# Ledger of designs, part 1: VH-VL binders against q9m8y4

No score or structure here was measured in a lab: all are predicted.

Target 1, 142 residues: q9m8y4
Amino acid sequence: MATKSTGGTEKTKSIEVKKKLINVLIVDDDPLNRRLHEMIIKTIGGISQTAKNGEEAVILHRDGEASFDLILMDKEMPERDGVSTTKKLREMKVTSMIVGVTSVADQEEERKAFMEAGLNHCLEKPLTKAKIFPLISHLFDA
Below, numbering starts at 1 at the first letter of every chain, in headers, positions and changes, except where a header shows other numbers; Kabat numbers aren't used for antibody chains.
F, E and O stand for the ipSAE by ESMFold2-Fast, ESMFold2 and OpenDDE, each averaged over both directions (binder to target, target to binder). V2 = 0.75 x the mean of E and O + 0.25 x the DockQ between their complexes.
[cut] stands for letters that were removed.

## First folded at step 2 (VH-VL)

Design a10 (framework fv_acimtamig; at its last look DockQ between E and O 0.08; V2 from the best seeds 0.00; counts 0 for: pae E 15.8 > 2, placed apart)
Fold by ESMFold2, look of step 3:
Structure a10 (fold): chain C 142 residues (1-142), chain A 126 residues (1-126), chain B 106 residues (1-106)
Amino acid sequence: as target 1 above (142 residues)
Amino acid sequence: QVQLVQSGAEVKKPGESLKVSCKASGYTFTSYYMHWVRQAPGQGLEWMGIINPSGGSTSYAQKFQGRVTMTRDTSTSTVYMELSSLRSEDTAVYYCARDTYYDFLSGYSPDAFDIWGQGTLVTVSS
Amino acid sequence: SYVLTQPSSVSVAPGQTATISCGGHNIGSKSVHWYQQRPGQSPVLVIYDDSDRPSGIPERFSGSNSGNTATLTISGTQAMDEADYYCQVWDSSTAVFGGGTKLTVL
């Protein structure tokens, strides 16, 4: 049995961080996906917050002073799906980079509709550093 | 006693599907993520994917995407791994392995595999 | 995909200190876990988060991780330590294992 009883931050040994830290919103109804995506963002020097569905993501932008450089948007969610959420955020004049994250099983037509809702990019699961970093690396540099 | 007990060895033919079970005991089944890892004869360990036993959500290694399905039955504290369209190169020992509970608040990354099943040898031959 | 490199084999005399390396690009920024697999048995976690020991693992097992190399160290090596050893990290939500190192105790 492991002696570890609490969660912790991913270990880093960097002496100095020169890149801009970015604020990321992760919108996904699956706690495992939210965790996996947070791990990726932390390992590349970002700070993330989560929303468990699209309606919560809209509320964050409407009710709070929330501002994000990047939004990772899952497509299928209860309360408000990713397509509807993306459209709503763009109607609210949110200018964040929005990257959709979709299932491999999604049809090509469904992915195209998601892009048309206002995504900057759309990636297939599983999300990896290799897939996302080239798209967002400019956000990390000051 | 915390343990993972897997189903017995199997012999399969190319093109068939394999389904291995992993029964957990001695701990709260839904509080720990479960993984599947395989090991071909004389080779190293290869991660296949992860399942959250609480909600049943999964994430698979890219190599197995489209061929692997992981499920669970919370009433029997059992996870299952199914691999379809078998080939001879799928001959391996298949392990289930437990890691620690996910904690969104802390942003904790997936931990080490602290408890392993005994392994299930699957031989795929003509 | 991210690659971890281990020597295929390490040999030590009983009582010697064994060191097993695990090379990876910038591995010092990752948490490294180590598993022992005796012949015909399942893997057993011996070190996690670079240097921590699970309950029941003897103090002679230790680990370190810096730069491009993580190291498992077994001091006072015993015949029971003869096994394959694997390092493992998480990269982009994927578990990556090293190729394994066979430790023999001559």
Scores: ipSAE 0.000, ipTM 0.539, lowest interface PAE 15.8, mean pLDDT 84
Fold by OpenDDE, look of step 3:
Formats: structure tokens, C-alpha cells, sequence
Structure a10 (fold): chain C 142 residues (1-142), chain A 126 residues (1-126), chain B 106 residues (1-106)
């Protein structure tokens, strides 16, 4: 939400005050991470769907069946990893914001490769509301 | 013309399930969230939940968790709301309402319910 | 849970200004929407984002929001404006409605 001046008092954008739900796809092979991300997204005012790997994510986008504002993309997954999945989604003309999620900060080359695959952003685990909200705050209506 | 047309009135018994349909026309069905709101006789509006444009994700009010299911059929531009384990207190007019469009690139949305169905009366009585 | 409080009823003479309040904790930090519901009809959005009017809504409808109170104002009230009015906000991932206000045009 953008700040709006009303009678000298401006509305303040707050992480606890969410105006609109965003549609989020969580892609992660770890059920614990999926659940964590679900909770975070719900808290910040989103609706989430989950995929267990990149292949499921791709399938969801087939035939125009899926539309997401945000995709949380795990880097390491079986069957189809995050890098491959991201590339494929972009090839499919998916325009969603894709935030890569990586486990360690010291894997700079991997992060770079992930970004080059078509990520908008890349964050390090564990994800928190504080980490993700600044990236997606503009997705909420002003 | 943009419109939402809901299914007709229903009479149910306690313990049964209701399923209301909402057919959309006049706009890009897959671009909008859809809400369900109910109104008991003589009472105010009560939000039940939301379903995303693709129908793959839903969020329900806590009060209805475990009893409500929202679905979408893109091929028919129809949204459904099913409520199970009906009680007399579930007697209400049920509305589908379109959420305002959100464009990811522009970020524009009034964040309100701009189009409403005509409502579906569901009466739960023994 | 977040609660919105509205007066149960407001009365106004034709041509006069009607004011309907919607109270909520720090509601000024939220975007408030207003819906009109005439008897036997579906709700109609009349104000969104505190003060914006949808297309087709008369200019006599206006809204404001600050502090703990949002306000719907109807200037030059007409008989056709007799209806129930509901304010609405989002609290986290939940849409919250006020209890509604019955506006009577005397």
C-alpha cells in the first residue's frame, strides 16, 4: 500500500495491514519449507498454491491454467530444479515475479546462474516475512 | 455487459450440503479473483472466502474452515461454492462478488468487490 | 479479530447531507470501501480506497478516512439513496465488513 495523506495524517504502509491478496506459487520439495512459506504468505496477505518440484510448477502453467503474481522457487529440487524450471517458465512466457530461494549465501556462482535463468530476486533460506515483504510490497494496492 | 449470474434458490436440511454456482460473463474470467459473501436474513454481510483466478488456490474465513470449498471451471466461466454440514444458521443469501482486477505490472486495483451476483437464497430447515 | 463499527441507523431529510461513520482501530491506515444495498438488491460498490468513486456513482457520494474513523458522505441526499451501507476493509487475509447502517430518507 502506498501512503496517502488524509487530513494531515498519512496512511502508513504496514506489514501487518494488507489490502489485497496476491496469488503465490510455492515450489519446494521439502514439505516443511512449503508449510513455512505458506504461513508467511498467508500472514502477509497472499493466497498460495504449492508444487513439490519444478515439473509440477511447469504443468500448472500449461494451457494457461495457472496465473501467479509471485513464485517462490527453490533452487534444489528433484526431477526439475529451480534453474531449469525458471528457464522453462520464462520460455512459456510466464511473467510472474519469481523469487529464487537458496540455502547458502556462499554459492555465488549458483545464485548468479539462478538469476540468469530469469529470476527477479534471490533470497537465502530461511525465508521470513521481513525478507519477502519488501520485494512484494508493490504488489499490494496503493 | 459484465455480470455474474448465480444459481437459483435452494432448500436444504441440516447436515446436508449446498452448492451455489456463479457464472461470469462480459470480462476475462481468468483475470479476477472471486469472493463469496453471505447475508443472513436481516443481518449484515459476511465474507466467506476467496478463490484465485486460476482456481488453484483458495482462502477461507476461519469460521468456515473445513466446511467450505470454492472451485472454478474456466471452460464455463463458473465459480462454485460448496458448504457442508449445514445448520439453520447457514440460512442466508449467498453472493459471489468479483474482486477488482490486479495487473502485476501496473499494480492497479481498487481492492474492492466491484461486481456482485444477484444472490442465491439458501434456506436450511428441518 | 478486527471489528468495524457502524451506527445501526441514520436519518436525513431530502436534500440534506447524510454522514455514515465506520469505526475501527487505526482504520486510517487501511483502505476502506463502501457498499450500498437497497432493499431486495445486491450490494453495489459506491466508494473504494477511502474516497474514490466507481464509474456510474453520483458525485454526491464521497468518502474519507483518518485516525479511527472512516466516513461516507452523501450530499443532497435523495430518496433513492435510502439503503443499507456497509464499510469494508482487509485485515491481513480476511475481508471484514461493518455491521451496516440503514439510511432513511425522511
Amino acid sequence: as target 1 above (142 residues)
Amino acid sequence: QVQLVQSGAEVKKPGESLKVSCKASGYTFTSYYMHWVRQAPGQGLEWMGIINPSGGSTSYAQKFQGRVTMTRDTSTSTVYMELSSLRSEDTAVYYCARDTYYDFLSGYSPDAFDIWGQGTLVTVSS
Amino acid sequence: SYVLTQPSSVSVAPGQTATISCGGHNIGSKSVHWYQQRPGQSPVLVIYDDSDRPSGIPERFSGSNSGNTATLTISGTQAMDEADYYCQVWDSSTAVFGGGTKLTVL
Scores: ipSAE 0.008, ipTM 0.608, lowest interface PAE 10.2, mean pLDDT 88
Fold by ESMFold2-Fast, scan of step 2:
Structure a10 (fold): chain C 142 residues (1-142), chain A 126 residues (1-126), chain B 106 residues (1-106)
Amino acid sequence: as target 1 above (142 residues)
Amino acid sequence: QVQLVQSGAEVKKPGESLKVSCKASGYTFTSYYMHWVRQAPGQGLEWMGIINPSGGSTSYAQKFQGRVTMTRDTSTSTVYMELSSLRSEDTAVYYCARDTYYDFLSGYSPDAFDIWGQGTLVTVSS
Amino acid sequence: SYVLTQPSSVSVAPGQTATISCGGHNIGSKSVHWYQQRPGQSPVLVIYDDSDRPSGIPERFSGSNSGNTATLTISGTQAMDEADYYCQVWDSSTAVFGGGTKLTVL
């Protein structure tokens, strides 16, 4: 078969020297959503890491071990939802831009509660490049 | 051996709905995502969407949003694609295709379509 | 609205090397997959992740991807290689296919 089979994180792709690489944490309990959001982030030039739920996202930040430019936060998750997770991360002094993704963005009370937890922006599902890129394009500027 | 077997050809009238099945065998059904791709006569391939057979979550191409629905039945290892409000432009061969495995620990997947069904010809005419 | 551009047709003499291009903005930063479709048949994956071959695909098939062009190369081209060839990438959460190239061996 193939003499070179490396296709994971070790495979090197050409990178634009003028752009800053951004680190993104994707928090969503649905594996398909995590995969598709990773593809969106890769398309816009970011590097992503995933968390299966809010508790895993909190653990990644414990003792200040993890740092991200952007956190994509799903609202509807079992055990610890996106509102609770965002509030906890802010209490832990996490200063990352946090963008919420929810099916109830049109509901003023739900949106307001999510925003008040510490969100920078709140987007309606499904997440698309067109929705997210205008909010985060400044993170790529040198 | 891995195979995907689709339902037979159909003739539909404009405004009707279509439901195509794709039965998987020879592998663990819930371990691989499934795609639907169509091809109009003499034209190229067009991606319609993806389904996770384990949880049932879906994502559709914007062009088909609101008209397409993908479902699965884990007891029969079958995925379904329904397309409503049919038009003559929906005349095509519809394929199901298996995604490569997404390795959650490494975060690696080629994201290619490695096994394809035989196709289902759907003709939409008055 | 990411677009992949392929030549509509390519002709090659038997035993010679066929080259099929797939153009896209910054396609070198994406993973390119290639499919072969013979008349009346389903597509077959022949190259994935730019240059890797699936089990059962002859070594005659190879791929590369750099800058704005990905390339499928078929060495020692045979009559059985006559088919339509499609390149494919992911742009955001959507799979995008090229328009297809008809390879003729004569």
Scores: ipSAE 0.448, ipTM 0.813, lowest interface PAE 2.7, mean pLDDT 88
ESMFold2 (binder alone), look of step 3: mean pLDDT 93; pTM 0.946

Design a11 (framework fv_acimtamig)
Fold by ESMFold2-Fast, scan of step 2:
Structure a11 (fold): chain C 142 residues (1-142), chain A 124 residues (1-124), chain B 106 residues (1-106)
Amino acid sequence: as target 1 above (142 residues)
Amino acid sequence: QVQLVQSGAEVKKPGESLKVSCKASGYTFTSYYMHWVRQAPGQGLEWMGIINPSGGSTSYAQKFQGRVTMTRDTSTSTVYMELSSLRSEDTAVYYCAREYSYGFEDYYYYMDVWGQGTLVTVSS
Amino acid sequence: SYVLTQPSSVSVAPGQTATISCGGHNIGSYSVHWYQQRPGQSPVLVIYRDSNRPSGIPERFSGSNSGNTATLTISGTQAMDEADYYCQVWDSSTYVFGGGTKLTVL
């Protein structure tokens, strides 16, 4: 349950927006990527939750009945990669916008397989506010 | 003792690429993020980017995006920073610096150990 | 892009208290870190998370952060404190440094 230790000692940064808050799931096995993507989402006025791998992302939708406006999906993950994870989420009738993020977006065969699994968009790492915001700005509309 | 030892000074011509190394010792290399920060002569500190030595993931400052590449070799506990398409304004001391991070969702984002710096001169 | 503003220089006589400011919009909500750089040397962390000292940093170094200004205070300033001082925060997708303050002890 609640932690018995005192809370974090770091100050919480806040960016207020007077638009609808978007709820974003960040799926990536690398903790630095998760942190950096959380920062980008916070900067554009969204809130985020993370999953360390594809199986956690699947379990969230099955057991927690989670619902997100956007899913940021890393392609290269051990066990269940982003392609397999995206296909499984779509088979489970998840209708969230799914944006793939990968270092191999410029490799035609890899990109095509990822898109065909059910992605709405596929972006090359590194993720930036400039790359993502135009694709998701409509999600902030009332 | 924690140490970061960088490669030696370099002289480059405009249009060339540089590659600076930073060898870590005295701690678990894959447990700490590494930054690259540069300083032009008489100027302040400028952040270039960060790398996770464990997975190899990176994030770069917008100004250097497309020109900088950071990599690591876990077998030698070494991080590398490569900067391409060099210009005279890239003349600087380049530092690697280890990031301190503690606790779940409680990241401090400061650099606790710094390398000695690598002077790179870009001139015709 | 977030901007940190520092005075270019501060002068103090030995034994006096030096105060170096770091201005930023709503900087009190950020965690501010301070680095000391002596001529020809690498930066050294002297204050982290607004007011905490690393091992080996003298007690005469202290920090504060509220509103729009973070402050590094050096009491009983010594000749060895002569250096450039940089404040730093993490903002969104970047690490932001102030322009640096040259502390002259004369």
Scores: ipSAE 0.013, ipTM 0.643, lowest interface PAE 7.5, mean pLDDT 85

Design a12 (framework fv_acimtamig)
Fold by ESMFold2-Fast, scan of step 2:
Structure a12 (fold): chain C 142 residues (1-142), chain A 122 residues (1-122), chain B 106 residues (1-106)
Amino acid sequence: as target 1 above (142 residues)
Amino acid sequence: QVQLVQSGAEVKKPGESLKVSCKASGYTFTDYYMHWVRQAPGQGLEWMGIINPSGGSTSYAQKFQGRVTMTRDTSTSTVYMELSSLRSEDTAVYYCARSPLYDFEEGYFDYWGQGTLVTVSS
Amino acid sequence: SYVLTQPSSVSVAPGQTATISCGGHNIGSKNVHWYQQRPGQSPVLVIYYDSDRPSGIPERFSGSNSGNTATLTISGTQAMDEADYYCQVWDSYSDVFGGGTKLTVL
């Protein structure tokens, strides 16, 4: 069923690393914002994949194909916004930590609607390492 | 016809701030990124940063972080670059340059402004 | 920070082939763009994505990129080609330019 071959390299020393590498999905319709968030995630030791809009994020999760430790969800996206996208992902039984990023986080009604959709946290733009790292530092533990 | 028209030459003193404009015409302003690139006398090209005119998001070269600010006005199709705490080594020709929205990570600069000469001296 | 290395100058006789190199660690894995700058003028894109030519650029201009060196080639070099040439790539968080090569046609 599977081909088995002998390895030619000594890799046993890497097993001593006690830090987990986290997988992050970045959902934002602005390609520059996707790149900036990718840079932040890389700086803190994570790896990222991007989705250009809410529908692409939903498609990635259909039939349980994708799994992420963290999803960074922009609220203000055309067609399917972050609130609608988060609701759909939760309906699909996605259990990832979802952190919303929005310019209206200080507006009670907007923040409440986003949180009730299934967010774990809601952050005010701009996203920074200082804002996100305290919320996700535990994800690096095995 | 695509045109990028920059503001005129400026003379500044050390410690002052600079603000250069770049007015775009001949295309949909929000469908392309705008970059700022400078060139000191007799030297090569140096990238300063990028702005997305659609959302106003920006990213700056590490060297200029904290000193540079890029903004835009969609009603006039104009991008601005402000550089603070000027030093004599900031003497340069400053260019705006356009790149395709879809390829910004690997994008090329297809149209350039005419350049703005800024001289910083006491 | 990523560094692109170009020769400071290249000299060719009219009608000869000029080659301008752009050296960078594993540059063959990146997309290289080339700009021409005549004295007192703004840069002009002459090659993008290693080997593609913009509309209006003569067929004499071609590019290649492999390993640690990207190359701009100008066949049948003409006096009007005399200019500074810059290579450019995106690396990690920024666009990076080579130091520029002055092409002299004598």
Scores: ipSAE 0.015, ipTM 0.616, lowest interface PAE 7.2, mean pLDDT 86

Design a13 (framework fv_concizumab; at its last look DockQ between E and O 0.02; V2 from the best seeds 0.00; counts 0 for: pae E 17.0 > 2, placed apart)
Fold by ESMFold2-Fast, scan of step 2:
Structure a13 (fold): chain C 142 residues (1-142), chain A 122 residues (1-122), chain B 112 residues (1-112)
Amino acid sequence: as target 1 above (142 residues)
Amino acid sequence: EVQLVESGGGLVKPGGSLRLSCAASGFTFSSYAMSWVRQTPEKRLEWVATISSSGSYIYFPDSVQGRFTISRDNAKNSLYLQMNSLRAEDTAVYYCARDLEYWGSGDYFDYWGQGTTVTVSS
Amino acid sequence: DIVMTQTPLSLSVTPGQPASISCKSSQSLLHSDGKTYLNWYLQKPGQSPQLLIYEVSNRFSGVPDRFSGSGSGTDFTLKISRVEAEDVGVYYCMQGTHWPYTFGGGTKVEIK
């Protein structure tokens, strides 16, 4: 069974979901970063699904009933980087909060290009609970 | 003028293997996704495989998953389909087609080759 | 998989008269990008399929204006305003919205 033939990511088993459980898509080409970001999301009370590149993130929204409260978008990915992936998701009318995660957040031109692609926020690696929670804490208040 | 020319079809026994080739000309091959579509003896059209412009992303329907491999050589303007563990139901005319899918958008095929016939029979 | 149903199975037309072919999908073909990827192909006798109409209603390059496509959601129609001898063949609808891509069973158009 290949994940690519089904829209690119593994499905998670059904969990009883209450209003406050935030559904997060983690897009990053590095498996260690995906694992670490999943643990951070779990720590703050969210649930997550991963995409290993921009292509998978786009395809997930194309073919499935994919809907997320938050998308964590790595900037530096092969072929389809985070900037082009964010532009494509916005063209597809994806309205999720998109938070970029990048090692070049302190570089004015890089940050500006990423933000103008459709980001809501841009964060410097490494991602931490302290960095992300203030941006998304309102999603738990509803 | 866009041209796609398939080759490699033939008669094989069940469980056998066959490799199809498609030679492309008249366009920038490396800029397009490419697909294989087959037509059964009953004239049904079935999508078989898609490969992205770079070759990094590959898609199959469940019916051929694990048995077929699609690949491309952009330097040679060539597309390939390696078919293993062939079954009677794989008997068809196989068409190479230029694929207008753009990175997760919907899709259609604008130009098709002339087809190459694959017959799986004992 | 999305099931594509074409009607009629075959159609015999007097030259110069109109022809209409229906294509129905088991699910909506509206893509998340706001477009609908319903396409029509013609296979003339002894030839490969050729694109006629893409994204419901757009004529492909070189396709005469007597061909038109319409529809939305799950119901689509291909219409030929005045059938000519060169229009003989099998017409197929295809959905490119959902994986795996699927085709209709075909409608044979022939001259009476």
Scores: ipSAE 0.357, ipTM 0.768, lowest interface PAE 3.3, mean pLDDT 89
Fold by ESMFold2, look of step 3:
Structure a13 (fold): chain C 142 residues (1-142), chain A 122 residues (1-122), chain B 112 residues (1-112)
Amino acid sequence: as target 1 above (142 residues)
Amino acid sequence: EVQLVESGGGLVKPGGSLRLSCAASGFTFSSYAMSWVRQTPEKRLEWVATISSSGSYIYFPDSVQGRFTISRDNAKNSLYLQMNSLRAEDTAVYYCARDLEYWGSGDYFDYWGQGTTVTVSS
Amino acid sequence: DIVMTQTPLSLSVTPGQPASISCKSSQSLLHSDGKTYLNWYLQKPGQSPQLLIYEVSNRFSGVPDRFSGSGSGTDFTLKISRVEAEDVGVYYCMQGTHWPYTFGGGTKVEIK
């Protein structure tokens, strides 16, 4: 089993009462983006695991016991891109909230195809706390 | 309190142009996609355009593609619709609306402005 | 384009009586993410449209519980358990699952 819930929130304080720690999978081929996204998730009170590409994300779910509250899915990745990965995860009955993270250069057809693959939301790079927290704040409620 | 206020409507001849504006307040404008929706004299609602929070993704239906452009100025909390090559069928009340693609469900428009009237007639 | 068909086209209701509005789509509105993006709006006389129900059955903030939504696939219903005078207006369904986004033709609700 690759994912376990933990109770650690020692590094971040909030003026709002937090009821639940969330588990996040970060799927991105750029090590700088993975680090940035990990820091953002930690700042808002989540714990994260990373996957370097879509195929690793699929493998984490293949045995049926990996689960996440949120998946941050980059679109452009080697091996298996974000669109193909999202489609595969939904085919595998993964019900996690999936938020796509796209380049500002992407055309509207590409963004729509990504949404149609099974995203719950799609955000433009760079990811920031201001962009993501309103979308996921309900995940912290019990 | 979320507020959206449209302006710039008026009378124009076929083939003419108009620029609509929408002033937003009461929320973090730069965090939301924005849309234009129009209502015909027969009271039918038609989606017209959507622009992403950063302004990088823009969507139109076929009926206005190539004639309308949408833009935003996040520093001024303002949304714009430039309408060119106007036709009689573009006559409508134009609403700006906040597009809630980030709120746990698909696209829906949770707050609408009061609307501005565009009339295209010779 | 997804055609959204509402019935009835108009409805005259005695205050305090129930009302039901049907919305039927030309294709399933089930999104690949497992959710259905069918929404309902009310436009009161002289006002802008206002959101009532999102994602089939969720009441928007401040919407009274006499409004309820239901349905799946292609068939959806908005019910008003006890119509009040302030509920007069035109009700629209809208789908946000498929591009381009489309609205139903509207159902006028009037007091008789």
Scores: ipSAE 0.000, ipTM 0.514, lowest interface PAE 17.0, mean pLDDT 83
Fold by OpenDDE, look of step 3:
Structure a13 (fold): chain C 142 residues (1-142), chain A 122 residues (1-122), chain B 112 residues (1-112)
Amino acid sequence: as target 1 above (142 residues)
Amino acid sequence: EVQLVESGGGLVKPGGSLRLSCAASGFTFSSYAMSWVRQTPEKRLEWVATISSSGSYIYFPDSVQGRFTISRDNAKNSLYLQMNSLRAEDTAVYYCARDLEYWGSGDYFDYWGQGTTVTVSS
Amino acid sequence: DIVMTQTPLSLSVTPGQPASISCKSSQSLLHSDGKTYLNWYLQKPGQSPQLLIYEVSNRFSGVPDRFSGSGSGTDFTLKISRVEAEDVGVYYCMQGTHWPYTFGGGTKVEIK
């Protein structure tokens, strides 16, 4: 998009449309899922950063370098899965809303374990705007 | 912890130039709009500039439009204010502030630096 | 530009007593999106401004519940239910609805 400014030769009063952008971290090892989630977040008025695995997510938060309103956490990732990552983030006193994204709905025990790791919510793949929006609508200035 | 550290302030003559810097830490810098706000010797607060998270949107008041330039380097977690054609009325403590963004527009400033003093005097 | 007028200019309060600060805008701060972008800041002596209240009535993180904001349109109020020594400083209202952003002149709160 082109640069927008309030500049001009004549003073003009204007009201800018203001809606709070939420900062979202997408944690998923699948590039297609990352892209899908990016699109969803963009559609709902958020900005996103991506991590390819749990370790990258942890690194981003190391020493308080990152602050996100929402973290979309994939459950099944290589090296560091969503459960371990979520636990680690909570240990690091990350207070972001963490929404787990799971692939298998019928694995109740695994979902419970994921929730117990520190999730605020857990959703099943595929993630959709309809699924995520009710959970995060309060994060917007709307 | 969110930290904003301003630098670059000093004494300058009218018509002179000065470049301020703000070093940010403790948060994802690229995710936030940033602003400069100054406080006059009379303790009035004045908004100076806003830049969106990506730099795509830039806002100035008429008082500094055409003289000041705001920029950022997200890779360096840095915010800048290039001030040209400085005037006596530009004398102030300049604060770097984190801005809550909505599609290029700010909302409020939730964190402020300690400020850097700019004095414009003949 | 939107003119923000604060009253009183200064307030001396006995510890434990309530305080009230008014902020009036020259135009309505109701945005077309339905939000009102009126914020309150406190600048303690020798410090930078810090956010107290955003969007009229929302307390910022770490702000005690003795602070409350209210109002609509052009009239806004910051209240401190029980003033404490740590509340000393200059309070500023700020509107973010209209360009350019503008601040009130400030209200100095002191302890008797």
Scores: ipSAE 0.045, ipTM 0.639, lowest interface PAE 2.8, mean pLDDT 89
ESMFold2 (binder alone), look of step 3: mean pLDDT 92; pTM 0.948

Design a14 (framework fv_concizumab)
Fold by ESMFold2-Fast, scan of step 2:
Structure a14 (fold): chain C 142 residues (1-142), chain A 123 residues (1-123), chain B 112 residues (1-112)
Amino acid sequence: as target 1 above (142 residues)
Amino acid sequence: EVQLVESGGGLVKPGGSLRLSCAASGFTFSDYAMSWVRQTPEKRLEWVATISSGGSYTYFPDSVQGRFTISRDNAKNSLYLQMNSLRAEDTAVYYCAREGLYDFWDSYAFDIWGQGTTVTVSS
Amino acid sequence: DIVMTQTPLSLSVTPGQPASISCKSSQSLLYSDGKTYLNWYLQKPGQSPQLLIYKVSNRDSGVPDRFSGSGSGTDFTLKISRVEAEDVGVYYCMQGTHWPYTFGGGTKVEIK
């Protein structure tokens, strides 16, 4: 329940927008990477849900039921990799900010293909708060 | 050294306008929400305006809504307060203040204050 | 708007003696993230306000351990275990939980 303010609920909603708790989907086939990324997201004030692979990420968005502010997308996953997963999510009209995380971000052709699939940003592993915070700080204002 | 320096205060007649400036140094200005806080002659502190780190969101109390505008220029490390339709009750020392970032997300209020600039509204 | 009420209006303290300042809010300051955004500021004569305590009980960098904050919900206390001459000034509580941000009226601390 929103606390009363002089202007009504609009001011408490403005505080919610400014200090919003963001919901993040972490998509990575490596359980260690999922745990480490969860810790980073917790440290920066987000809450996270995980998917073990691209297929799980797609299933979570089936029929438009799931919505996230941010998706952290690993590139290298079995069956459906991060490139094809990102393409599928965009085809499903998912508008979340998608940040790719990959060990091959410095390989121009790999990075280009990942970005063209619909990424907003592409980062090289290991993920750190310093790398991601500048890209997503505005989500706490939204 | 983290520093905020205000300027632009002065004597103005009721109904007049003033623009205050704040120059920031010693930190990454674009990472922080910034605010203006004023202190009345009676020594009461009143929050006046806040602007988000990227400048997309601005917040005001009802007492100044529609009369004051807050803006920033991250390339110049500068914060501004445009004050229009000034009233006697706007007479105060105006402080530029940084909304503190502990571990980037956990803002805990005004951790750095400037020295203030005096605005006097009188006929 | 949340009204912040400070008591007392002023304190006259003998050096080395304790001082206690109360701050009461008209509504709970517990935010939806589980944090309470209640801060204390000190304004020394001729100076700008400076942060002492943030989020109820956390001392800002360089603040002596003789300063402590406590409280929850609507009732908060700033305590100085042994007042020193450099502690003279006006103390303000402030809430950052919801808009508009509001301050207490201040408590003046002076040496007896």
Scores: ipSAE 0.000, ipTM 0.507, lowest interface PAE 16.6, mean pLDDT 84

